# VH-VL binders against Non-structural maintenance of chromosomes element 1 (nse1), part 10

Target 1, 232 residues: Non-structural maintenance of chromosomes element 1 (nse1), of Schizosaccharomyces pombe (q53ek2)
Amino acid sequence: MEKERQDGLSDKHKFILQYIMCRTAGVDNEQVRELVQEQYGETATVEDVINELNNSLHNFDFKIKRVQDQLDGRLTLHFQNLSGDPVSQMATPYPPVQIELMRKIIEWIMKCDDYQYSLTTLQIQKLSRKEMGLAPSVIESHLHTFERDGWLRQREGIWTFTNHALAELDAYLHNEYESNLYECNACREIVIAGYVCDCGYCLHVYCCKHLAHVNCINCNTPWANATVIGRW

## First folded at step 18 (VH-VL; from b6 with heavy chain E104Q)

Design g5
Fold by ESMFold2 at other seeds, look of step 18:
Structure g5 (fold): chain C 232 residues (1-232), chain A 125 residues (1-125), chain B 110 residues (1-110)
Amino acid sequence: as target 1 above (232 residues)
Amino acid sequence: QVQLQQSGPRLVRPSQTLSLTCAISGDSVSSDSAAWSWIRQSPSRGLEWLGRTYYRHKWYNDYAVSVKSRITVNPDTSRNQFTLQLNSVTPEDTALYYCARGYQYTSGSYPFDYWGQGTLVTVSS
Amino acid sequence: QSALTQPASVSGSPGQSITISCTGTSSDVGAWNYVSWYQQHPDKAPKVLLYDVSNRPSGVSSRFSGSKSGNTASLTISGLQAEDQADYHCSSYTTSYTLVFGGGTKLTVL
């Protein structure tokens, strides 16, 4: 039996919302699609349910954001707080030193040389010792916490933002790091994995898959000559 | 359930400005998954996309080359609507005008999944 | 004159398959894989059938399929039914990231 409607949302909508909220690092769109179909039937769409949830959430400065992975295009859903300082929202449970480290890591990633938008563990250790006086073992502990909580991800010791962090930081990065940003010309989202032509035309790795043309759309030089953004 | 309700005049004189409004219910004009377009249809030209507005981290506009010197598409977040202004109209602008939501199923494309009811606009003296 | 070329009309009998072509240039159909197809019944707004060449939104029959080669996209309707009688429109993004439509195809089911 369904519970009574209490705020303009059905009990099934509330179940879907709670499922997404409990997975703060994001949830696979296909997992939510399966739940929507279980709750509403095979004809129901995740897009309609999320839209209805967002209509309710808007008045509380929350939303569910759909994020498309920059490499493979896989969709994930993220519960987002629209108010306040995004870094403070991300780091509310952390001690002050750990909050400051997160702010520094954001700065160091955004100001990386050579379009890398990522840092090695060693780079983080060196910068944090130089700028904050932190020991390497302390850094490893903090990085583990950031990875566990879904703010940073790594491959072979190369650290960068998760999709969850990008969603939460979107306004912050635009406001504080405007001169360090690349945006995808296909979707307008920040690029940390993609390509940029000498003329400035920029695409995510995934968005580039939809280019049927071997040359840059903007200047017609070979796309194969574009500079790689990120390490992936 | 998303619905688009159009309003505006059905008769406009040559050289005047055509103004249409599209009110949105069931979604937000500032949705990060949508782009809001004006499309017209005539027997001689078929369907013709005119332009769009959408929000990502700021407001963006894209306009068809054929009308870009004359067109403005503006959002209104307080009323949850968007408008078309087409300046200096001629009889060639006579058409059935639609507003439409483009929905981003994947990056870079916005197929039109919801359409307004249509407004037949005649440009004549 | 439309930016994309479609046949003006096509016909078929119930149960048959038909294909509608949409031909553009290297500056539109040939630039991006962002081709969409719309069905329009008389006095109704268009309804999206396919996006990104071959993807079907929820609720669209699997009888509708799409493909693209070079500057030409194709819509195939299998198992033709009386309710398929309608106008069909293709659209594509351009190299300027604007949209263009085809002239439309009237499908008659005999």
Scores: ipSAE 0.571, ipTM 0.816, lowest interface PAE 2.6, mean pLDDT 88
Fold by ESMFold2, look of step 18:
Structure g5 (fold): chain C 232 residues (1-232), chain A 125 residues (1-125), chain B 110 residues (1-110)
Amino acid sequence: as target 1 above (232 residues)
Amino acid sequence: QVQLQQSGPRLVRPSQTLSLTCAISGDSVSSDSAAWSWIRQSPSRGLEWLGRTYYRHKWYNDYAVSVKSRITVNPDTSRNQFTLQLNSVTPEDTALYYCARGYQYTSGSYPFDYWGQGTLVTVSS
Amino acid sequence: QSALTQPASVSGSPGQSITISCTGTSSDVGAWNYVSWYQQHPDKAPKVLLYDVSNRPSGVSSRFSGSKSGNTASLTISGLQAEDQADYHCSSYTTSYTLVFGGGTKLTVL
């Protein structure tokens, strides 16, 4: 550890950093654990290496964020840029109209009815026509680009944020959409796939797996009566 | 490697405020994968979790019901530290006090993987 | 006085398997699968052995295993070794998402 602090970051740290930086969708935590053990030995931990990287990255307004998937609990690591407007940083290579569309899609997802935190392709097309005057073929092209670049994901025509987008947008969503979001009572992270009880107690789908009985912790109402957040 | 170094007085008089500091190296007090706790240990009560502070999108605090009216746990990001204030102490607050990092290996669980060296605090007239 | 009940002491010979219980209520051990176990040698801070009932952090021997049924969690130490002589503490989150510990168990290796 002496050489690492003197050099700032070792070549081994830089290798791990580059591995993570090259992946838009994030990197499986266990793949990085294997690389860390390979580079530093069997007793080295991913957690310590990531902390050391983050201490250095903070000086340049970057960080590596660990994200737990809200459905299956799989851990991934995401390289994120902390400087400036997150939407502008995400969309730097895009033309102005596409940047504007990204801001609107974020708004539409956060403000959609019935706790869905997701939109169908048709909903996006209708809203884009209504609020931006964009044709459906233009929307299809832009959505393809957002999916390709790892900002949005879709399943059966239902679009929402990727884990990468959630990591990049975390501060933005809290600052701009505080009244529209739910936070998990177990881990404090934003919920776009989970459950909320009438009493307001909210959990990710995965966090519910650690609940040892069938009722809400706070009000003792059957958890089966909780409102579903998201479409999954 | 994360290390926690405690400091603070070892003798406090009844009705005064107990103040302890925990300095962090190898991690940030504002880490969004960690939560920073105070835990005390006495022969009669064993280990007792007192409270924590942690950052996600803002600072959060959680406190044990038994001390909730008397406790404050504060971060200090400029010094990379966190502090315990326990008001209106009595001899029943005499204990070995630890700071500890809770690390989120999985959602909602923060096992204590790094501990300070401990500070024995006596509350006595 | 602790919220979670552990036996005060347990003993075993090298090579044996021993089990330490941690019993709470439906408002703690029975509410969440967030039970952890800590080993504490004399004059040292506790060290985490298990979290979330049965998960081992990196560097913890597979001789340590855990389970839970209802309001009772268990730590099992297989192949007992002299260096296992220590105090063992369980912890659980409560329904109010605060944390409670057991009273501790002193393990003596004969």
Scores: ipSAE 0.625, ipTM 0.827, lowest interface PAE 1.9, mean pLDDT 88

## First folded at step 19 (VH-VL; from g5 with heavy chain T106G)

Design j5
Fold by ESMFold2, look of step 19:
Structure j5 (fold): chain C 232 residues (1-232), chain A 125 residues (1-125), chain B 110 residues (1-110)
Amino acid sequence: as target 1 above (232 residues)
Amino acid sequence: QVQLQQSGPRLVRPSQTLSLTCAISGDSVSSDSAAWSWIRQSPSRGLEWLGRTYYRHKWYNDYAVSVKSRITVNPDTSRNQFTLQLNSVTPEDTALYYCARGYQYGSGSYPFDYWGQGTLVTVSS
Amino acid sequence: QSALTQPASVSGSPGQSITISCTGTSSDVGAWNYVSWYQQHPDKAPKVLLYDVSNRPSGVSSRFSGSKSGNTASLTISGLQAEDQADYHCSSYTTSYTLVFGGGTKLTVL
């Protein structure tokens, strides 16, 4: 892309960076593509602008991470801090008890039964009372805060990670929960919405659309028999 | 704009190790959207993908069956480059060698959108 | 012998449509819809035309289209132009995280 200064970032690059930074829960890749084309012309690519931004950001332990939605494959862009403990950085504005609750919710999601990788409000209330002694009304308040701030999402009281949280927690989940996670055999990313065969072969919901066979690639049993991961 | 610049010797003796380097500008060798490949081309075999290296939560390597016992592809994050080492070469390894970036536009594929200039490597005594 | 089979040559006149086939096995072309096509002019590196069977990167003409059925993928070039004279290569992912190429097809524009 065009460079307007010796410091490696043009004013237009800084505008795009600020646009992404101000949307801490992530921004649609196609919306950023439109902005890039408005600022640089129709031949400019979002991929080149993001690469140039990341080259500058690396020196400050930041990056813009591209995340693919596990259900529909839409791409979003997320400003990410690479330094320090991701859980502590996610929860920096929170009191210590809320940080502890976030850490426990991560554990409970990763260790939940039956491949759910999600918890109901009632499950969170039960676990938090048992392990932390917190009242249900306190939990509802904290969950509202986590949803508002873009760390958790829910549908009819079923809670799991947002794409933003998955981006921030990627290294943490691999380091702390390696035995509890599944990775997609198409793209190597963590699966919380997808399918797993009895043999362990695993795909995101979206990645299954690229499977040309009706059988598991690894063991050749019918893919229709695969176990659903997540509640979606 | 991504550019790939190749370097390395153009003549290698049989039984020695072929070593090539690909320097990257405009992207990072540790990019979570890229995979870095070596591909060679000869009149008898056309294009032949040899192997790749890439980072997700750790470094991964994938190698073509035909060379798997002889090949190593390594990243160098300090110099922002990646290398090919092909051991125990024979005259049949004579080819035009390319490095290439595979870039993920979608989920599980990495089409090669940027290529190095090519290095013709001759294996002979 | 290449891992994927392509015709050695294809020819067509300006304005015509031509199709180039790429045939593999159930362990590559038939396993995933991760087939790519590359155009290569003499003394140049290949340039990607299509990925994931039929998707065009930005800047690639809509005259290039792709399809796949079973173990065979196809590249179709409509409205053939003189500049389309080149070598065309297909590639596919395998079930083992590797890639294989076809032998290449020389397209001659008459």
Scores: ipSAE 0.623, ipTM 0.825, lowest interface PAE 2.1, mean pLDDT 88
Fold by ESMFold2 at other seeds, look of step 21:
Parts: structure tokens; sequence; C-alpha cells
Structure j5 (fold): chain C 232 residues (1-232), chain A 125 residues (1-125), chain B 110 residues (1-110)
């Protein structure tokens, strides 16, 4: 009987899975918690349902990943593909030039100066012209599709990764950009919005809310002197 | 529903290695929202966290200072379990040993929400 | 011996409120707001009551509340009930990615 539950899904599990899959930009964890309680009863947990889904999804190289927003700590659930190269999977419907541009934008964000982990539209256009020979109008079209598809977000022409992209790219960023990334010293996740001390101790904006110490934990200099990571 | 099932010897001689296994059902040892710990309890020290293993983009280990030179905690993804090895044991290592899941609750905090049944290990000649 | 200091025992009458302290250092309780509290009945594994100082997991009574000031965290149990008779443990995240526990407090309900 327990073998039967190992890789089979009930109708209620399939409903929850479909709910998450249809929302490619991610789903609020508390919204899914409400659905789980409606489907399974008040004592059911979203954590158990997601774990059961992931046991089945792993057989097909998929999973549901929970992501904490680096600014406000909001938890969202994201359907992700574990197979192959993450960039190729993100860009399955894209022409080769768009895939190449996405790889370059990732590189430019990860290697940008001054801890910005973001680029202006003008910076992307200049770098694309220099390194790929692409016209500005072509870049604007490609950026629009990346924003529409939930891979990049922008505010007043400043572009960076969405939470969905960070979830998909996690392994890729660590493998290809290990020397260029900062990890949070509270939770060990990649930081693109946070603070870093001169000694290298680093925290997400949200994780700083849990710091009870006025000085850097590592070197004891005032934490108020830490450098901002990202533009937020 | 998550369940942790422990196995391993109850008696270990001084200077030997204590080895315990924790089998996981209802979750994965490679869960990116969990960390897998060994904790022991004795009348003289109360609860004592020993160490953990967990996966994010790679496997991490963290070990308590008191045992850092003697401890290894290893995952086994194919069997969905994790193990404790504690080298060079002494009678001071006599305790009730638990494995436990630490689960993320909206931050870097991993309170222990599921525990194994406990294994009383005696170190005596 | 324990890294965090708790009183060995506390007592109270039904309906009363009681508070259990947990004192650490600037490298644990004083560094982070990541303090957890556990209830342990005889011959059972501990059960989490609070995390992140004051947050209750789903299903934990609102009679349990937590606070922290400097290097000392506190668990308060209001409306004390006979079933609250148990051992109570605090734990804290440290500056080195590790965890430490208190020595435990035996609560007796009179």
Amino acid sequence: as target 1 above (232 residues)
Amino acid sequence: QVQLQQSGPRLVRPSQTLSLTCAISGDSVSSDSAAWSWIRQSPSRGLEWLGRTYYRHKWYNDYAVSVKSRITVNPDTSRNQFTLQLNSVTPEDTALYYCARGYQYGSGSYPFDYWGQGTLVTVSS
Amino acid sequence: QSALTQPASVSGSPGQSITISCTGTSSDVGAWNYVSWYQQHPDKAPKVLLYDVSNRPSGVSSRFSGSKSGNTASLTISGLQAEDQADYHCSSYTTSYTLVFGGGTKLTVL
C-alpha cells in the first residue's frame, strides 16, 4: 500500500500542482496554504503537500521551490525545471540570439561594478552593441519578452532578476559565478539585495531585520557602515 | 507526514566510533527548506546540538565546537537518510541521541519540528 | 555546562502566568533574533512552541508568548494549565552557523 503512494498523486494533489504550474511568476505561500486547508482539512500543512508533490515531480526532473523575497521576506512557490542547462530551459521558445543575450545579461549583472547586481537599459544596449552587434531597437524588443516571461524585472529602466529567475538559476549562478556572488551569512542564499561589511560579512535586507547586534558579527565594526548590495 | 526512524548500536566501547542512521520518510534529505541534525540529551548537559547536514546549491555541514574534531554527519540521497559518526568516544558521550529535521519558517531559523524516536547510547567498557 | 542559562525549575498555579528566562551571550541570543522554545513531556521528544523569539507555529496556543532583550529571551505561559507541566528548553542560532540549547527548566503546576 505504501509503494502505491510513492509516485502516484491524488486528485487533490493534482489540483494544487496545476494551481502552482499555471502561475509561472510564483504563488504566495499563504494562498497555497489556504487551498491545502480547503482541500485536506484545517490541520493539513502546505509543507507536507509540497513535499509529496516534489517526490513525484523529481522523477520527471521538476520541483516546486519555495523562495523568500530578499527585501520583505514574502514566501512564494515556483515550479522549476531541473533538467539540462537552466538558461536553455528558460529560453526554450527563444531564437539562439535571444538565448545568447540572456547568457550575456546574466554575466553582466553578476560582474557589474559597485555591488549593483542590476543594469540600466542603456548599459544593456551599450554592452549588447559592443559585444554582440545588436541594435538598440532589437534590445528593447528582447528585454520586453524577458520581462513578459518573468525572467527579468525593471524599475525606471533598471533591470535585474526576478525571484523566479533566481530560483531557476541558483545552481547555474553558483557553478559559473562563484567568485562574483555574495551569500547571506544568516541563511547562505545568494544576495542581490542586501548589505555587505568591508570584511565580507553579508546579509539580505530581510535577514538584517533579525540582526540584534549593532556591529558586524564577524569583525565588530559598526553595521551601519555596511555597503548596500543591489538597487532597491 | 514526515517520519524519522533511527537505527544503530546501544553500546559502544571507549575510543571506538559511534555510528547512527536516521531514515527519512515524507521528505527528502536534499530538501532546500530543511536541515538535518543530530541532537543528544543527558541529565548533566540537557539538550546538546551536535551538527547537521543540508543541501542548498551544494551540501553543507555545521558542527558544534565541542565535537567538531570528532564528528561527521553525512547524507545518503539514494537511501534518503543521514548518518552520525562520532569518533573516539568516551563515557561523557553517553546520552539519548535524536535525529531531527530543522524546517525553515520565513527566515534563516530552522526550529526542530520532527524528531526520531531516540537511541540511548552507552559508552562503557 | 549548557551554553544558555535557564532556571532549573519554576512553579505556578493553574490560571497564573509564569515566565522562563534564557540567557546567552553576544554570540548567540544577543546576536540574532533566532531564539526557539521547546516543550518536552516525560519520555517524549521536544515539541517546538516558538521560533524567531515570538512566532508561533500553526497549532500552538496563543497562551505561549516570547520576548527578548539584549542577551536574555523569555517564554511566558499565561493561563497555566495542568498539561503545561513539562520541561522547557530554549535554543539560539549562533554567529558561526551553529545552534546551542539551554539546560532546560522543569515547570511544575501546583
Scores: ipSAE 0.558, ipTM 0.805, lowest interface PAE 2.4, mean pLDDT 87

